# Ledger of designs, part 1: VH-VL binders against Arf-GAP with Rho-GAP domain, ANK repeat and PH domain-containing protein 1 (ARAP1)

Scores and structures below are computed, not measured.

Target 1, 186 residues: Arf-GAP with Rho-GAP domain, ANK repeat and PH domain-containing protein 1 (ARAP1), of Homo sapiens (Human) (q96p48r954to1139)
Amino acid sequence: ASMGDTLSEQQLGDSDIPVIVYRCVDYITQCGLTSEGIYRKCGQTSKTQRLLESLRQDARSVHLKEGEQHVDDVSSALKRFLRDLPDGLFTRAQRLTWLEASEIEDEEEKVSRYRELLVRLPPVNRATVKALISHLYCVQCFSDTNQMNVHNLAIVFGPTLFQTDGQDYKAGRVVEDLINHYVVVF
Positions, changes and structure headers below are counted from each chain's first letter, unless a header gives other numbers; Kabat numbers aren't used for antibody chains.
F, E and O are the ipSAE of ESMFold2-Fast, ESMFold2 and OpenDDE, as the mean of both directions, binder to target and target to binder. V2 is 0.75 times the mean of E and O plus 0.25 times the DockQ between their complexes.
[cut] marks letters that were taken out.
Atom coordinates printed by the task and the answers are left out, and those that the model quotes come from them; centres of patches stay.

## First folded at step 7 (VH-VL; from q2 with light chain S31D Q53E)

Design r2
Fold by ESMFold2, look of step 8:
Parts: sequence; C-alpha cells; structure tokens
Structure r2 (fold): chain C 186 residues (1-186), chain A 120 residues (1-120), chain B 107 residues (1-107)
Amino acid sequence: as target 1 above (186 residues)
Amino acid sequence: QVTLKESGPTLVKPTQTLTLTCTFSGFSLSTSGVGVAWIRQPPGKALEWLAHIYWDDDKRYYPALKNRLTITKDTSKNQVVLTMTNMDPVDTATYYCAHRGWYTGYFDYWGQGTLVTVSS
Amino acid sequence: EIVLTQSPDFQSVTPKEKVTITCRASQSIDDSIHWYQQKPDQYPKLLIKYASESFSGVPSRFSGSGSGTDFTLTINSLEAEDAATYYCHQSYSLPYTFGQGTKVEIK
C-alpha cells in the first residue's frame, strides 16, 4: 500500500478493516488506554514515519510489541494514515452530508440520519468507522486516567477524519455524536 | 515558495510578556501533518527549541519553559503566535519560526528571525 | 533530555581541504539527527536530514553518516562560502535539542 491508495486498496483483514488500522487500534487498546494524553500527544516524527512506511509497505508483516513501540508513535501513525487518505474515511461524496447531519436538532432524527449515512458508505469505510469509533469509545471510558474525554477526542479526530482546515466545528460534532451514541448507532 | 516572517517588539522590559507572531505563506495549517515551531538563539549561543503546533492543534512545549509559553494559531490568517510570560534578561535572543511536516523531524524552512532584547 | 555534543568547537581550515564535524548523542537516537548551516547573521539552513539524506539544493561536497550515538558531517572540499557554524539536531524524542555548534572558518 502507498500513501495515495484508497481505503479499499489497503491490505484488508478478515473483517474488511485495513490491517494498518487493526494493528494500531489493537496495540493502543492493549497498551495505551491509560496513557495520559493518548492521541493528543505527538509521537517521535522519525519513528512515526518509519512505522507508517513499514505498515504501508506490508502491514501484515508488522507486529507491534510492547516495549518496542511507544504508544504515541503508534497513535500518530494511525492519525497520519487517516488524514492522508485520498478520499477520506467518510468520502468526499458524503462529507458535506455528514457535516450537515450534525446540525439536526432532534437527537433521535440525528441518530437515524447517521445510521442511514453509515449504510451508504462503501463496506470497507463503514467497517473502519465502526472499528475506530468503538475504539475511541473505549479510550474515553478511561478518561479519568488518560485525560481524553469525548470532547478531547473529537477535537483531534474531527479534522483528521474529515480532512478539514480545523475551523469546521461540525467535524468535531460528528465524531462526538458518534462516540456519545455509539451503542445506538452501531 | 514557502516563507515565514517573525514580528513583534524588539525591546521588552523584565517581567513583561512577549508576544511574537509568525506570518507565513506557501503552505497552510489546514494541511494534514504540517506544523510550525519556535526556536530561539541567545547571542553567540546554541539554538533552543521552544514549542511547536500542528494543523490539528496538537501543541508541545520545552518542559522547563512550559508554564511561561503559550502557542496558538490562526489558520485563516496564516499565523502562529507565541506568548512568553515573565521575561528576563537571560531570554534575550533571536527568535525564529520554522516549518515542519508531520512526517518529518527536521525544520526545512525558517524565518529570518527577530532579535528580542530584554533590559530595564 | 538528550544531550548532543559536537566536536570540535572551532576549526580553521585551508580552502579545498576536508572538514569533519562529529555529533555524539547521550543515548541512541537511531538516525534521527539533522544538520544545519548558519552563516553569520543569517538563519539556519537545513543541509542533511536523517543522518545521511541530503536536503534539496545542498552541494554534493556535504555529506553525513552515522547511526545510534555517533554522527559525522563532512565537507569534502571546503569552499569560501562554507565558513559558518554547523549544528546537529535530534528529533528522536521531546524536547528536541541541538548541539552546541561547530564554527568553521577559512584559514
């Protein structure tokens, strides 16, 4: 896999989730849930770049081991992968529709709209969104220790997933909504 | 063409707060992986990294100065601002802002620098 | 905090001769070392990234080598315009740090 590859062009696991995503999420779930500032802190640039390059070259051959990889390097690699997707995780075609859905005032209608939009995503994108939001839900469960509540995670992942200039607060709201409503949406 | 330029006061009295602005062109902080750093150099001495900020508002500070530094950005104005409180004569230095990519560990483009003198 | 120690502090060199500058890290930093040139009253300019990779537009007489703790910047044939102070910089871990500098002048 190369930097320009779409999500479906990545090496995929048995559940249609890119191996890159699975490796990073699994490692952080095992080793990083209590790490202060996880996802907000920046990893070492050279280590992050090397890890991401290895994962892009052959993700199946990369095995993250406790003590060999810092959790911040792994979290940074995952964020860079998602930010650099050519069509984005939510796709360019659906980007504005997702952002506008965040403005729906009726919560039940908003949740229903998110479920509808998820069904319309390509299968790999849908599976990846579910896996990522499930993971972020787990991360915020440890917020007393890691200092990363739903709002903090939304600030990080909103711009990352929607590939915005950081001024579009709707991107953060979508991520926050999906985490807050994880059980009902997914 | 990437350019950066530092602006702000060149003379500050002890205990005052220094505010420096980095104005740049040729890149945007809306671009994934891009960041801006502040580095200073006391006259005749080595370079000292102070802080950096990324497109996603991730911020890092030199630990010994963390309680004196604040870095912020205005993406629409192509600006990054560094605030340093309780200035002292030992903080006299040339202050630089520099570009970096998320993928990179190096500072590839630098501003010309601005000398800030702290004296009574 | 990772300390970078450069050697020598100062070097006066005849034109066309070889200049060697070393940088030693207080712990292993893999290849996460970068070299900058700073001419008098100018801002630093990147020369070498990741120990040995030449930055765009840098003359071929500049080269870097090393890994782990010991790194070297080499100027194979010194030109008059190369009179400057040279700094190594590690990006292995925060806080990022620089060496104390090596001043090179033309004899």
Scores: ipSAE 0.000, ipTM 0.469, lowest interface PAE 15.4, mean pLDDT 87
Fold by OpenDDE, look of step 7:
Structure r2 (fold): chain C 186 residues (1-186), chain A 120 residues (1-120), chain B 107 residues (1-107)
Amino acid sequence: as target 1 above (186 residues)
Amino acid sequence: QVTLKESGPTLVKPTQTLTLTCTFSGFSLSTSGVGVAWIRQPPGKALEWLAHIYWDDDKRYYPALKNRLTITKDTSKNQVVLTMTNMDPVDTATYYCAHRGWYTGYFDYWGQGTLVTVSS
Amino acid sequence: EIVLTQSPDFQSVTPKEKVTITCRASQSIDDSIHWYQQKPDQYPKLLIKYASESFSGVPSRFSGSGSGTDFTLTINSLEAEDAATYYCHQSYSLPYTFGQGTKVEIK
């Protein structure tokens, strides 16, 4: 896989999750859950870039080991990968649909809407979203330690996943909703 | 290779119902994200989207014509059918069916179109 | 509905000249604009998707730009075969709409 490749063109692991996503999420889960400011702190640009390049070249051959990779480099690589998806994680044509769902006032209706939209995602996208949100749910469970509550994670991943400049607060709201309602949405 | 082809009557009387069939190949409406739309174009005028149907049988209609339009699919035959009731001379147009993905949002493949004339 | 207004409605251009067609949306549609080419007695063909991405098989002389409400289709060095009507189209929200079209003729 290379820059500009679609999500489905990536090396896929079990359950249609791209290996690159799995590697990063797995490493952070093992080594980064209690890291202060995880996903908010930026890694070193050069290291992040090298890692991302390696992962894009052959994610299956990349083995992230504790102590060898800084968690912020890995988290930055993951964010960058997601941000650079040509069609976005939620697909290009449906970006607005997701954002609009966040404006639903009734929580039950909103959750139902998210379920509907998730089912309609491409399988790889759906699997990736589920894996990512599950991971973020775990991250926020350690918010007392890592200082990354649901809101903070949403601030980071909203713009990343919806490929915005952070100006549209709805992007963060979608992420926040998905994390908060992870158990019932997925 | 993706292909679409419109078929149906080319002449309809006022107040009658138009039934058009789109037969396609190169893709399947059983595939997630796949959709087929109908678009018409009056002679010498612009394009007008009419209706859309997706793989999961989700349907969308142009609001102003919603009460007159019905779109259905037969996945096994690779066909999409459009019915339009109470036809009027103003509905005279070339009718196209086109492929449009739920995820992509553009009409990337079109049929040749079929001219439907509404006349007494 | 979102109204797309193209400019100009018509232009006659000498081969090898640059052609510029604009499309203005009644509201912001981000980059959800697509351009189609329709030659006489033919179906519309997708040229540009999402404001600036060339569709497969489209000659390099075709390009698109813009975001928000103002978009441009450019033909860098018009060829005789480019005589056609060009339409912008938005996929931002329902109902999907098209511009009124711009007819390009060869002098």
Scores: ipSAE 0.865, ipTM 0.929, lowest interface PAE 0.6, mean pLDDT 96

## First folded at step 11 (VH-VL; from w1 with heavy chain S32Y)

Design w3
Fold by ESMFold2, look of step 12:
Structure w3 (fold): chain C 186 residues (1-186), chain A 120 residues (1-120), chain B 107 residues (1-107)
Amino acid sequence: as target 1 above (186 residues)
Amino acid sequence: QVQLQESGPGLVKPSQTLSLTCSFSGFSLSTYGVGVGWIRQPSGKGLEWLAHIYWDDDKYYNPSLKSRLTISKDTSKNQVSLKITSVTAADTAVYFCAHRGWYTGYFDYWGQGTLVTVSS
Amino acid sequence: DIQMTQSTSSLSASVGDRVTITCRASQSIYDSLSWYQQKPGKAVKLLIYYASESFSGVPSRFSGSGSGTDYTLTISSLQQEDFATYFCHQSYRLPYTFGQGTKLEIK
């Protein structure tokens, strides 16, 4: 089977977004936007694993409430879910095409290319990318408080979304470009 | 094994620049996610975070002191340096350096500290 | 700035006692709290992070608890080597701040 449709095997919300993703994003939006180092700092391994297991078992039954989970455990659960996707968020079939698009010198041409690539993603993947980048755009709006500017978010999410060792500048550039151009791309 | 050692001048006159060096082993600032920071403790008082620097040269300063502080690293020498300009008696303290993870955000390994006295 | 208050500056206790040290933040810090042990002439040691997680090599008699603004370090059965000064520290928002310390003294 195609690894690119494994997101469709998740419980989905109203907008074709996996409930796991929605729960984590909503909680971080609610409680974590002003937390120093949000997404950069890792949570405790055991707590993160237990949370992720609960979400994988029945995400619809899990309701995260302010003060019940450490924000870094929730952010780590989301990152771990995305990193562990069998085919990745951008799919293995399209991975190199996304990375090559980041090398386009002309900014308007690059943005147009990202729009084309988004349309080609499976619907659940596309909805999830939009939800995640929208959330990261919101996180960087609070960067004076949380210390997570676009560059820092790209360092974290480049390797996470493209499932790399953290040294691939193209993966970070894609994420940075999508956040910087959020309004015109999405 | 992670080890850090502070070195400094011991005595500095008011209005001069205080220079401190942290020499370390058991880790490298070329390693992704590694950082080193400085914390001080005035006599009979609590701990005060001053600054830290990460492997990618990203730097953070205590806002109350930021105009006087400069942190820098020398990766090849396994050293991190802190300078404090225009010192006064209020800068008399024991100065610590400590390892800090970018992903963890706490200071897990500390040096033993070095006393710096500011007096005329 | 988030102020960290340790209401007790000094405690006297005997070996074998159960000891609690408290720390209060001026606003919610969402468990972004660490506890440190300081002895004269020795390196500061990290004991507890994320309010309740033990750092590697820390004896099981040390535990942390609390949430929101109120946090506690507990030593379940005090040992001779535990007489030291204990500091809490928040890493939720810059500037990172410490409590003023609680000195634990032998009675």
Scores: ipSAE 0.007, ipTM 0.610, lowest interface PAE 9.3, mean pLDDT 87
Fold by OpenDDE, look of step 12:
Structure w3 (fold): chain C 186 residues (1-186), chain A 120 residues (1-120), chain B 107 residues (1-107)
Amino acid sequence: as target 1 above (186 residues)
Amino acid sequence: QVQLQESGPGLVKPSQTLSLTCSFSGFSLSTYGVGVGWIRQPSGKGLEWLAHIYWDDDKYYNPSLKSRLTISKDTSKNQVSLKITSVTAADTAVYFCAHRGWYTGYFDYWGQGTLVTVSS
Amino acid sequence: DIQMTQSTSSLSASVGDRVTITCRASQSIYDSLSWYQQKPGKAVKLLIYYASESFSGVPSRFSGSGSGTDYTLTISSLQQEDFATYFCHQSYRLPYTFGQGTKLEIK
């Protein structure tokens, strides 16, 4: 795979989750949940690049080793991969509808709307969103240690997943809502 | 076919620096993902990982020995070198070099090893 | 550091026997386990990697199994050339570590 490949063109696992995403999420879950500033801190550029290129080329062949691959390099690789998706994780077609959903005031109505929007996503995208949000929910459970609460994670992943430069606060709100309502949305 | 061969001084005095060289064929340290590591084995004991180096000069050391270890490569000669400073009797061992993949993380091809004895 | 412990330092067996060697990690290594064969004066050989994958050229009588902290190397029918020392190795976390070895001897 090369830079710019679609999510569905990636090597996929049994659950329709790209192996590249699974490798990163799995490693961070094992080694990085209590890491201070996880996903906020940047990895070394060269290490992140090397890892990302290798994962894109053949994610199934890459085995990450604790202490050799720093969690910040892995998290940076994951963020870059998601950011570089041609249509984004929520797809170009549905991007605005997701952002608009974040403006719904009634919480029950908002949750229902997110459920509807998830059904509209391609299967690989939907599976990936669920896996990622589940992971982020776990990360925030350790916020007392890693200092990454729901809000901080939303600040990081909002622009990443919606491919913005941080100018649209609604991107962060979507991510925040999905993490907070993970159990009822998914 | 992949081959590795260790060379060393055989005998080293305490407090001196031990220099080891690994010469290899069948692969190149210019190839993406390729690495070479050093492992030692005291007589009658298990194996101990010391250090390894990758194609892009990325280096890793055993923390217990890091202050005394220096690993380097000469890609043009197909060689990897290891230096151990301030040696003691505890450094007496057979020293192995082995091919290691960055992707895989295991040592798939080994040399036959070279015995180094630290003695006065 | 992750300690790798092989249950037996030496084992006696006969040609044709089924032999099992166990290796335990002090914590989960998530299948980042490899098995090696060592003979005097010869290069160490990789037998199994990722707990259960056979390396190229390894006879089918060698197999690996296990997960988490507990792993096993099995020789289904021991051959004369299999008498050697066997080591397990974890590549999950730095520093990488090895078991103390199991010497397989002729009964």
Scores: ipSAE 0.782, ipTM 0.899, lowest interface PAE 0.7, mean pLDDT 95

## First folded at step 13 (VH-VL; from y1 with light chain S91D)

Design y4
Fold by OpenDDE, look of step 14:
Structure y4 (fold): chain C 186 residues (1-186), chain A 120 residues (1-120), chain B 107 residues (1-107)
Amino acid sequence: as target 1 above (186 residues)
Amino acid sequence: QVQLQESGPGLVKPSQTLSLTCSFSGFSLSTYGVGVGWIRQPSGKGLEWLAHIYWDDDKYYNPSLKSRLTISKDTSKNQVSLKITSVTAADTAVYFCAHRGWYTGYFDYWGQGTLVTVSS
Amino acid sequence: DIQMTQSTSSLSASVGDRVTITCRASQSIRSSLSWYQQKPGKAVKLLIYYASSLESGVPSRFSGSGSGTDYTLTISSLQQEDFATYFCHQDYRLPYTFGQGTKLEIK
């Protein structure tokens, strides 16, 4: 798998959110919120690849159809896109500061720190993080159905967003914190 | 210029298999994002989507007919075929093939259709 | 399945008239709606896609509008060649479905 272009080089929609992210999140919101294991289950490799390549080439021209594009293919494409960002969603420069923030014991202080760190992100990254976390917050609201609670989503997206091999638990913690404190952080 | 042309037996007996062929020009099923679908129309009725196939052999069927439908392609001949097994009078219709884009999701070019009558 | 309903099966009009054809989906299809023109002995022709986008080569007198469940095809000034049957089509969800058609006849 090849690395994609930077986040800011993507086709951007309203509010500086990459269209590729919007397409995937929008589709999953429509079709996948109650899908068991959403974001945990892997899509078909060929279909995921096809979708991702198409979205990277021209996200604006891709129209996802319910029942034709499986939600697991779309979710896999989104995860892979985020994982493959050259600088990562939280940027390479700020990655460690985010992970360190997760170790703050005082919840209020931690939330304040996350707010500060969000301001440091490039506008596109900040907008994307907000959109993604908002979406994941929505997904976990259906955890009774889709079996994806905050913790499960954090396990999936921690390594994805911080481009780790899953050994650093702090990555998941950041995602978990952002989802749990979405209302006050964003 | 994109052109599609359907061909079929015209008449098929009940319980037999209906074989249809779509021959097209102006595009290729080797092209990324290209697809071809089948739609039928009983006399005086609306259109019904049957199936479509894409360049990478990805196939989709109408669930109501899935068990009886088989769509395939011959890229080298610029043809898409549709087989319908166990036909009944309800399968009497004009059958259309149409170009479909994977990106776009609608049928932008259509053939003129071929009438198939199921009768004993 | 999403049902597409064209409440008017036939419509009579004269050349020069403004004509409106409506299509309703049983649920929101989020503008994944296309309009087609069918004439006897001719290939079905795409007119509008994504609810309001005019297909290349289609006269500007044709326009589409709508969102959610309700969509409209408008012919601003009917021409002789526009007498035909018009179908709406949803490509939002499988199985893809069509309206029953509206036959536009000369008055």
Scores: ipSAE 0.836, ipTM 0.916, lowest interface PAE 0.7, mean pLDDT 96
Fold by ESMFold2, look of step 14:
Structure y4 (fold): chain C 186 residues (1-186), chain A 120 residues (1-120), chain B 107 residues (1-107)
Amino acid sequence: as target 1 above (186 residues)
Amino acid sequence: QVQLQESGPGLVKPSQTLSLTCSFSGFSLSTYGVGVGWIRQPSGKGLEWLAHIYWDDDKYYNPSLKSRLTISKDTSKNQVSLKITSVTAADTAVYFCAHRGWYTGYFDYWGQGTLVTVSS
Amino acid sequence: DIQMTQSTSSLSASVGDRVTITCRASQSIRSSLSWYQQKPGKAVKLLIYYASSLESGVPSRFSGSGSGTDYTLTISSLQQEDFATYFCHQDYRLPYTFGQGTKLEIK
């Protein structure tokens, strides 16, 4: 029996980060940071779905093995999990305020607003945002090899996290801002 | 109650093909995330992983023997088979099959093993 | 390939002894390590997985520890039935590999 699809229904690690998120992030950190086009490339649909199903069933029992799981299947499973969250990572209640914050002209005011909004997220959502953005910050540090700079990651994760069709400039801007200001915001 | 049992020919002549069968109960290879592997042990020596197969028919082989190994499954019979071609005395060993989870990686249930001797 | 080394091939001990068996990986395996017990004519038995998790039905006198490259199996008070050969195994990176084994013998 499945534990469900929401963040609150997932097994949590010691830091309140869902184990499903931790497993994927950890594997990509160990095996995928130099992979060209990481997160931009799609994994095989059937392998991605099987991986996601296993992680939803019992993420604590899933240990990804270098040489058996392809990084693109793992990255696709993580994106699919985040995209399919019923309330979204930033929650439906806060989506508009997050998107409006991206339009603030003064950069210091914008960063302050993001910190304020983060405090208002449910604890598991906040921990997950921090872990994910921290990971994406690391990914862009390898952009000379993997070809995924902040802008490229924002194009991928904006629609994924705000659950849009990929035509929403503001969603990408939020993700870009959070990565660029990771140290100050978190 | 998971059980695995290996069966094989006992004696095989050099250059022939060794065929092994793992029969199991208490699980099915149609079950998501299930795998079965083969491990061997020459007398007085260590264990060597040979191959494993998963429920979705993905297969993995030890590179040192890959050209000689074929693993397959028969879901209706609850069986996994291993073939080793062109055997030599170096293939004399006890052969084990074991259950593993695709996402866990360790071998939690083993058969008792079957001895195969290649005539030297 | 990741090589797994058990530095001691045989170890003599008496009932009641505390026994420690070590295993070293040639590179970090991030606790993707299991310990197995083998007795002649018997199925191999899983004792420990993920370096320190005790398999169901295994006596609590068995424990595992370690991380990175260095791992240890401990038997806190050796029993008659514990005389066997013990193998470590890494499942971090293909090809998966076993240590050479440590045979625990009656002193």
Scores: ipSAE 0.200, ipTM 0.698, lowest interface PAE 5.1, mean pLDDT 89

